# Designs tried in a protein design chat: VH-VL binders against q9umr5. Part 265

Target 1, 268 residues: q9umr5
Amino acid sequence: SYKPVIVVHGLFDSSYSFRHLLEYINETHPGTVVTVLDLFDGRESLRPLWEQVQGFREAVVPIMAKAPQGVHLICYSQGGLVCRALLSVMDDHNVDSFISLSSPQMGQYGDTDYLKWLFPTSMRSNLYRICYSPWGQEFSICNYWHDPHHDDLYLNASSFLALINGERDHPNATVWRKNFLRVGHLVLIGGPDDGVITPWQSSFFGFYDANETVLEMEEQLVYLRDSFGLKTLLARGAIVRCPMAGISHTAWHSNRTLYETCIEPWLS
Short names: E, the ipSAE of ESMFold2; O, the ipSAE of OpenDDE; V2, 0.75 times the mean of E and O plus 0.25 times the DockQ between their complexes.

## First folded at step 11 (VH-VL)

Design qh10 (framework fv_nofazinlimab; at its last look DockQ between E and O 0.85; V2 from the best seeds 0.84)
Fold by OpenDDE, look of step 11:
Structure qh10 (fold): chain C 268 residues (1-268), chain A 123 residues (1-123), chain B 112 residues (1-112)
Amino acid sequence: as target 1 above (268 residues)
Amino acid sequence: QVQLVQSGAEVKKPGSSVKVSCKASGGTFSNYYISWVRQAPGQGLEYLGYIIPEYGTANYNEKFKGRVTITADKSTSTAYMELSSLRSEDTAVYYCARGSKWFDSTAYYMDVWGQGTMVTVSS
Amino acid sequence: DVVMTQSPLSLPVTLGQPASISCRSSQSLVRYDGNTYLYWFQQRPGQSPRRLIYKVSNRDSGVPDRFSGSGSGTDFTLKISRVEAEDVGVYYCMQGTYWPPTFGQGTKLEIK
């Protein structure tokens, strides 16, 4: 039998968004138990990411317990960060494949439709004033806002991304790294035509330097320091990169070609 | 300098399949987009799809979905385009072209082109 | 799909005279990253297409400076300041902002 699949949605999403993905999984892996977690849907997805991590943890623990052979995670957009954090805090998870589906793994620094909705008068260059405040950090989007021009504020004020990245020292860094390294495979999916994740390379742990030049994963301090295990995962062949052009942000979970190429191989 | 060399001309019957190869030399291959474009006689250019050989990820123009398959062999620096269920309308010169590095931009740069492969579909 | 419309489709030119080709897109080609992915290709008789211009106005290496690209949004132009005999062929604009990439109909440049 196939390992169970757990799906975590993104910002302003619900389980309905994944109806095509469910169909694809059923067709190619019949009998697979797929659970799309309907937690923090819609506007509730704006709640602090640590709160979301706790909620999703409560939901996945029973599923994992019933699947001693392991489970697969498919985590979309913001959900990818939730899942990474989840795997960092769980010392007993049994995740075989962690599929990060167009997630801002190294953060977000760009004007998007989502940001315009929340902050219609704010530009990316000024969002640090809001996001790196105590009340700003109560919103999920600000939890992974990564301003390359205000690194000091990011490192000191980011209550989520900087911590799970191990960019800011904290007492759980070593343990979280150990926990995350329990994953069998980290599958990174994204592409240049996404239109939301900015820069799109963030889905592959690439990100802006101080001059807004996008650097690759291997050039990032988190990799060089192996702060949460990327270097170790890469060395043991556990990181899979699956870039695809021609896919918009809202189509990653509903494109058959993408599914067959980047998702299906890791659902065994 | 980077060159793309394609396989020779093909003559096919309707309903059959054709597989065209594109071999890169003189430069890097695996980290770049390889696109396929065709041109019917006396007509314009039509985009078919691409592959990133390093990862095997391919995407297709919806017009050709189900009939076109793009693959690559990194060890030989060769990309392949297979078109099935051939029709007379598929008669065209098929081109491969190298795009940008996958991490830098999109698939659509196409700064280096192969010499083209004529595929004739006739009964 | 984005429709690319070129004009004229036929362009007879006297040697040494300037030429201009227009390309219009059915929607703005400005991408979310602020770039405009408009390309110009030249196809000489019996040859493969050759990229001349990328991102509206950037010339590829080896392309003579008599070729220039300009435009913004939905309207783009390829100009040849002094047409030479080797410039005979078909010119195509292409958009790479939206999937799938699409080409104009082509403009056939001939010498009068």
Scores: ipSAE 0.923, ipTM 0.951, lowest interface PAE 0.5, mean pLDDT 95
Fold by ESMFold2, look of step 11:
Structure qh10 (fold): chain C 268 residues (1-268), chain A 123 residues (1-123), chain B 112 residues (1-112)
Amino acid sequence: as target 1 above (268 residues)
Amino acid sequence: QVQLVQSGAEVKKPGSSVKVSCKASGGTFSNYYISWVRQAPGQGLEYLGYIIPEYGTANYNEKFKGRVTITADKSTSTAYMELSSLRSEDTAVYYCARGSKWFDSTAYYMDVWGQGTMVTVSS
Amino acid sequence: DVVMTQSPLSLPVTLGQPASISCRSSQSLVRYDGNTYLYWFQQRPGQSPRRLIYKVSNRDSGVPDRFSGSGSGTDFTLKISRVEAEDVGVYYCMQGTYWPPTFGQGTKLEIK
């Protein structure tokens, strides 16, 4: 039989968005128990990410308890950051595959229609004034906003991303790293035609330097210092990269070729 | 400088399959887009799809309805394009081309081309 | 799919004279990153295509400075300031902004 699959959605999203993914799993792996978590839908996806992490944690505990052999996570967009935090804060998780489906794992530095709707007078170059304030940190988007030109403000003000990356000192860093390292595989999925995640290489733990040149995961300080376990995980052969061009941000969970190539092999 | 050398011309019957090879030498291969493009006699260029050999990830132009399969062998630095259920309309020169590294932002800009492989489908 | 339309389809030119090829897309080729992924290729008789221009106006290494590209949005132009005998062949534009990449139908450049 196949391990249960837990699906965590992204910003302004709901469980309905995953109907095609559910069909693909049912067709290829009949009998798989798939749960699409129906929490923080729509505008509720703007709530602080730590609040979302707590809510999703409470939802996954009984599912994991019923499956002592393990579960898989498929986590889309913003949901991939929620899931990475879950892996850090849960000392008893039994996740085999963590599938990160076009998630801004190293943060976001790009203008989007959602940012214009939320902050209509701001552009990406000035958004740090809002996001790196206590008021701004009450919005999920600002919890992973990563301005490469104001790194000192990011490191001081980020209530979420800088902490789960181990970029700021905190008392739980060692425990979170230990917990994260219990994952069986980390599957990173994304591509250049995404259109939302900026840079799209954030889905592979790449990100801008101060000149807006994209550095690979292996060039990032968090990797080199192994601050939350990326270097250890790569050395184990547990990081799987699955880049695909030709897929827009809203199509990752409704593309059969992507599913068959990047997702299905990890849903044993 | 990287070179792409393709397999020789083929004559095929309708309904059969063809597999064209594209070997890279003098440069890196595995973490690049390797694309396939065809050109029917006297006509323009048509994009078929790509592979990133390092990850085995491929995507295809939907026009070919699953008749095309693109694969790669990293150990020999060789990409393959297989076209099945051949029809006379598939008579064309088939080119491979190297694009950017997968991590760069310009996935399919195709800076180095193979010499082409003529595939003739006739009854 | 994005349709790429070239004009003219046939371009006879006197040696030493300028040539201009137009390429129009069915939608804007500006990506969300601000770049425009419009390319020009040359195919000499009996040869495989060769890239000349990338991202609208950037000349590839080894391409003579008599070739230049320009344009924005949906309208693009390849210019050859002084046509030489070696310039005969077919010229294609291609867009790489949207999946799948698509080519114009080609412009055959001939010497009169």
Scores: ipSAE 0.761, ipTM 0.890, lowest interface PAE 1.1, mean pLDDT 91
ESMFold2 (binder alone), look of step 11: mean pLDDT 90; pTM 0.931

Design qh11 (framework fv_nofazinlimab; at its last look DockQ between E and O 0.88; V2 from the best seeds 0.87)
Fold by OpenDDE, look of step 11:
Structure qh11 (fold): chain C 268 residues (1-268), chain A 123 residues (1-123), chain B 112 residues (1-112)
Amino acid sequence: as target 1 above (268 residues)
Amino acid sequence: QVQLVQSGAEVKKPGSSVKVSCKASGGTFSTYYISWVRQAPGQGLEYLGYIIPEYGTANYNEKFKGRVTITADKSTSTAYMELSSLRSEDTAVYYCARGSKWFDSTPYYMDVWGQGTMVTVSS
Amino acid sequence: DVVMTQSPLSLPVTLGQPASISCRSSQSLVRYDGNTYLYWFQQRPGQSPRRLIYKVSNRDSGVPDRFSGSGSGTDFTLKISRVEAEDVGVYYCMQGTYWPPTFGQGTKLEIK
């Protein structure tokens, strides 16, 4: 039988968004038990990401316990960060494939419709004033806001991304790295036509330098220092990159071609 | 300098399939987009799809989904475009073109083109 | 799909005179990253298309400076300051901002 699949949604999302994905999985892998977790849906997805990690952990633990052969995670958008953190804090997870579906894995620095909704009068260049404040960090979006022009504020104020990245020293860094490295495969999916993840290369752990030049994963300090295990994963062939143009942000989970190419091969 | 060399002209019957090849030389291949475009006689240009050979990821114009398959062989620096269920309307010159590196943004730069492959579909 | 409309479709020009081709898109071609992915291609008789201009106004290497691209939003123009005999062919605009990429109808440039 196929390993169970656990799906984690993104910002302002719900299980309903994944109806096509469920259909695809059922067609190609009949009998697969797919669980789309309806936690922190809609506006509740704005809650602090650590709170979300705790909630999702409580939900996945029983599922993992019933699947001794392992499970697959499909984590969409913001959900990808939640899942990465989840795998970092769980010392006994049994995740075979971690599929990061258009997730801002290296953070977000761009004006998006989501940001405009929350901060209609704010531009990305000024959002650091809000996001790197104590009250700003109570919102999920600010938990992975990564301003390349205010690295000092990011490193000191980011209560989520900087920690799971191991960019800021903390007592759990070594353990979290060890836990994350339990994953069988890290499947990174994203593309240039996303329109939301900014830069889109963030889905592949690429990101802006101080001059807003996008650097690749291998040029990032987190990789060079192997702070949470990217270098180790790459070395053992555990990182899969699956870039695709022509896919908008809200279509990653509903595109058949994308599913067959980037998702299906890792659901065995 | 980078060159794309395509396979020779094809004559096909309706309902059959055709597979056109595009071989790159003189530069890197695997990390760049390879796009396919066709042009019916006396007509304009129509985009079919692309592939990133390094990862095997391809996407298609919806108009051709189900009939077009784009593949690549990194070892030979060759991309392939297969079109099935051929119709008379598929008679065209088919071009491959190189886009940007996948990490740089877009498959649509198409700065280098193959010489084209004429595919004629006739009963 | 985004519709690209070129005008004129036929362009007879006297040697040495300037030429101008218009390309209009059905929606703004400004991408979320602030770039505008509008391209111009030249196709000489019996040849493959050749890219002349990328991102509205950037000339490819080897393209003569008599070619220039301009425009913004939905309206774009390719200009040839002094038409030469080798400029005969069909010119296409293409948008790469939206999937799938789409081309204009083409403008056939001929010498009078």
Scores: ipSAE 0.918, ipTM 0.948, lowest interface PAE 0.5, mean pLDDT 95
Fold by ESMFold2, look of step 11:
Structure qh11 (fold): chain C 268 residues (1-268), chain A 123 residues (1-123), chain B 112 residues (1-112)
Amino acid sequence: as target 1 above (268 residues)
Amino acid sequence: QVQLVQSGAEVKKPGSSVKVSCKASGGTFSTYYISWVRQAPGQGLEYLGYIIPEYGTANYNEKFKGRVTITADKSTSTAYMELSSLRSEDTAVYYCARGSKWFDSTPYYMDVWGQGTMVTVSS
Amino acid sequence: DVVMTQSPLSLPVTLGQPASISCRSSQSLVRYDGNTYLYWFQQRPGQSPRRLIYKVSNRDSGVPDRFSGSGSGTDFTLKISRVEAEDVGVYYCMQGTYWPPTFGQGTKLEIK
């Protein structure tokens, strides 16, 4: 039988968004127990990411306990950051495949359609004033805002991303790295036509340098220092890259070609 | 400079399949988009789809979904395009083209083209 | 799919005279990163397409200075300041901003 699958949604999202993904899993892996976690949906997805991590942790514990052979995570957009933090803070998680579905793993630096709708006068060049304030860090979007032109502010103000990346000193860094490294596979999915994640290469742990040149994962300091385990995972053959052009941000969980190519092989 | 060399002309019957090869030499292959484009006689260009050989990820123009399969062999630096259920309107020259690296922001940057492969579908 | 419309479809030109080819898209080609992925290709008789211009106005290596690209949003132009005999062929615009990439119908340039 197949390992249970746990789905963690993104910003302003809900379990209904994943109906097509559920259909695909049922067709190819009949009998698989799939749980789409219905926490922090809609406006609640703006709550601090550490609050979301705690809530999702409480929800996944009983599911993992019932499946001692392991579970799979499919984590979409903002949800991929929640899931990566879960893997770090849970001492005995049993996740085999962590499937990161177009998630801003190295952060976000872009005027997304969503941000334009909420803050039509704000621009990515000045959003650091909001996000790198104590008030701004109370919102999930700012927890992974990563302004490459204000790296000093990012490193000091980030309450979430700089910590889970091991970019800022904290007492749990070694334990979090150890916990994260127990994952079986890290499956990275994204593509250039996403339209939301900026740079889209953030889904593959790429990000801007100070000149807005995108450096790939292997060029990032967090990789080179192996601060949370990326270099170790890559060396073990545990990182799977599955880039696919031609898919918009809202279509990643409703595209059959993507599912068959990038998700299905990892739902053992 | 990278060069793309394609397989020779094919004559096929309606309802059959054709598989065209595209071999890369003189440059890197596996981390680039490898695209396929066709041109009916006296007509314009039409995009079919791509593959990123390193990861085996492919996507297709919806017009051809279900009939086109694009694959690659990294060990021989060769991409393949297979078109099934052939019709007379599939008569065209089929080109492969190398795009940007998968990690770059310009996935349809077709800077190097193969010589083309004529596929004729007739009874 | 984004529709690309070229004008004219046939362009007879006297040697040494300028030529201008228009390309219009059914929607803006400005991508969310701020770049415009509009390309021009030249196909000489019996040959494969060759890229001339990328991202609206950037000339590819080995392309003569007499070729220039311009435009923004939905309207783009390829200009040849002085047509030479070697310029005979079909010219295509292509957009790469939206999946799938799409081509204009082509403009056949002929010497009178």
Scores: ipSAE 0.814, ipTM 0.910, lowest interface PAE 1.0, mean pLDDT 92
ESMFold2 (binder alone), look of step 11: mean pLDDT 90; pTM 0.931

Design qh12 (framework fv_nofazinlimab; at its last look DockQ between E and O 0.78; V2 from the best seeds 0.00; counts 0 for: pae E 2.3 > 2)
Fold by ESMFold2, look of step 11:
Structure qh12 (fold): chain C 268 residues (1-268), chain A 123 residues (1-123), chain B 112 residues (1-112)
Amino acid sequence: as target 1 above (268 residues)
Amino acid sequence: QVQLVQSGAEVKKPGSSVKVSCKASGGTFSNYYISWVRQAPGQGLEYLGYIIPEYGTANYNEKFKGRVTITADKSTSTAYMELSSLRSEDTAVYYCARGSKWFDSTPYYMDVWGQGTMVTVSS
Amino acid sequence: DVVMTQSPLSLPVTLGQPASISCRSSQSLVRYSGNTYLYWFQQRPGQSPRRLIYKVSNRDSGVPDRFSGSGSGTDFTLKISRVEAEDVGVYYCMQGTYWPPTFGQGTKLEIK
């Protein structure tokens, strides 16, 4: 039988957005229990990410408890950051495959429609003034804003990303790393035609240096210091990279080729 | 400098399949887009799809989904394109090409081209 | 798919005269970042295609400076300032902004 699948949506999403993904799973893995979590839909997806993590944690606990053999997570866009935090804060999670579907895992540094909607007079070069303030950190987008030109402000002010990346000391860092490392596989999915995640390589834990040159995961300090377990996972053969060109941000969960190539093999 | 050398010309019957090889030498292979493009006699160029050999990930032009399969063997630095259920309209020169690295900010799928492989489909 | 339309399809040119090939896309090729992924290829008789121009106006290494690219949005041009005998062949524009990459139908350049 197939392990249950839990789906966590992204910014301005709802459970309906995943109808095609549900159809694909039903066709290839009939009988699989799939739960698309219907929390923080639409505008509510802008609430602070720690608040979202708390709510999603409460929702996944009973699902995981009923499935002692394990579950899979499919986490889209912003939802992939929620899921990574869940894996860190839950000492009792039983996640086998964590499928990160075009998620800004190393952060975001790009002008998006959502940022223009929230802060219409700001550009990416100046948004650090808003996002790295207590007021800005009340918005989910600012919780993973990562300005490579203001790294000192990022490291000090980020209430979410710098913590789950282990880029700033905190008392739970060792426990969070231990919890995260209990995942069976980390499946990283993304591509250059996404159009929203900036740099798109953030979905693979790549990110800009100070010159806006993208460094790969293995060149990042968080990898080299193994601050939350990426180096350990890679050494175990637990990291799967599945890059695909030709897919826009809103199409990742509705593209059959992507599903068959990058998702289906991991839904044991 | 990378060079791409393709397998020789083929003559096939309708309904059969063909598998064309593309071997890279003199350069790196595994982290690049390796693309396939065809050119029917007297016609223009048509993109078929790519593979990134390091990860085995491939994507295809929708026009060919279900008939084309692109694979790679990292140990021999060779990519393959297999086209099934051949029709006379599939008669073309098939090219492989190396593009950019997959993580480059500007994706391009064709930079260095192979010499081409003529595939003729006739009874 | 993005349709790329070239004109002219046949271009007879006297040696030493300039040549101009236009390429029009069915939609804007500008990504949200402001970059435009338009390319020009040359295919000499009996040879594989060769990339000449990337991102509208940037010449590849080893491409003579008599080749230049220009344009924006949906309208693009390849110019050859003085045609030489070695320039005979078919020229294709290609867009890389949208999946899948698509080519224009080609412009055959011939010496009169």
Scores: ipSAE 0.609, ipTM 0.858, lowest interface PAE 2.3, mean pLDDT 91
Fold by OpenDDE, look of step 11:
Structure qh12 (fold): chain C 268 residues (1-268), chain A 123 residues (1-123), chain B 112 residues (1-112)
Amino acid sequence: as target 1 above (268 residues)
Amino acid sequence: QVQLVQSGAEVKKPGSSVKVSCKASGGTFSNYYISWVRQAPGQGLEYLGYIIPEYGTANYNEKFKGRVTITADKSTSTAYMELSSLRSEDTAVYYCARGSKWFDSTPYYMDVWGQGTMVTVSS
Amino acid sequence: DVVMTQSPLSLPVTLGQPASISCRSSQSLVRYSGNTYLYWFQQRPGQSPRRLIYKVSNRDSGVPDRFSGSGSGTDFTLKISRVEAEDVGVYYCMQGTYWPPTFGQGTKLEIK
């Protein structure tokens, strides 16, 4: 039998967004138990990411307990960060494949439709004033806002991304790294035509330097320091990069070609 | 300098399949997009799809989805385009073209082109 | 799919005179990032296409400065300041902003 699949949605999403993915999984892996978690849907997805991590943890623990052979995670957009954090805080997870589906794994620094909706008058260059405030950190989007021009504020004020990345020292860094390294495979999916994740390379742990030049994963401090295990995962062949152009942000979970190429191989 | 060399002309019957090769030389291959474009006689250009050889990820124009398969062999720096269920309308010169590095941009740059492969479909 | 419309389709030009080709897209080619993925290709008789311009106005290496690209949004232009005999061929615009990439019909440049 196939391992159960747990799906975590993105910002302003619901389980309905994954109806095509469910269909694809059923067709290619019949009998697979797929659970799309309807937690923090819609506007509730704006709640602090640590709160979301706790909620999703409560939901996945029973599923994992019933699946001694392991489970697969498919985590979309913001959900990818939630899942990474989840795997960092769980010392007993049994995740075989962690599929990060167009997630801003190294953060977000760009104007998006989502940002315009929340902050119509704010530009990316000024969002640090809001996001790195105490009240700004009560919003999920600000939890992974990563301003390359205000690194000091990011490192000191980011209550989520900087912590799970191990960029800011904290007492759980070693344990979180150990926990995250329990994953069998980290599958990174994204592409240049996404239109939302900025830069799109963030889905592959690439990100801006101080001059807004995009550097690869291997050039990032978190990798070089192996602060949460990327270098270790890469060394043991546990990181899979699956880039695809021609896919918009809202189509990653509904494109058949993408599914067959980047998702299906890891649902065994 | 990077060059793309394609396989020779093909003559095929309707309903059959054709597989065209595109070999890169003089530069890196695996990390770049390879796109396929065709041109019917006296007509314009039509985009078929691309592949990133390093990862084997390909995407296709929906018009050809189901009939076109793009693959690559990194060891030989060769990309392949296979078109099945051939029709007379598939008669065209097929081109491969190199795009940007996958991490930098998109497959659409197509700064280097192969010499083209004529595929004739006739009964 | 995005439709690319070129004009004119036939362009007879006297040697040494300027030429201009228009390309119009059915929708704006500007991405949210601000980038515009409009390209121009030249195809000489019996040859493969050659990229001349990328992202609206950037010339490729080896492309003479008599070629220039301009435009924004939905309207783009390729200009040749002084047409030479070697410029004979078909010119195509292409958009890469939306999947799939699409080409214009082509403009056939001939010498009068």
Scores: ipSAE 0.884, ipTM 0.936, lowest interface PAE 0.5, mean pLDDT 95
ESMFold2 (binder alone), look of step 11: mean pLDDT 89; pTM 0.927

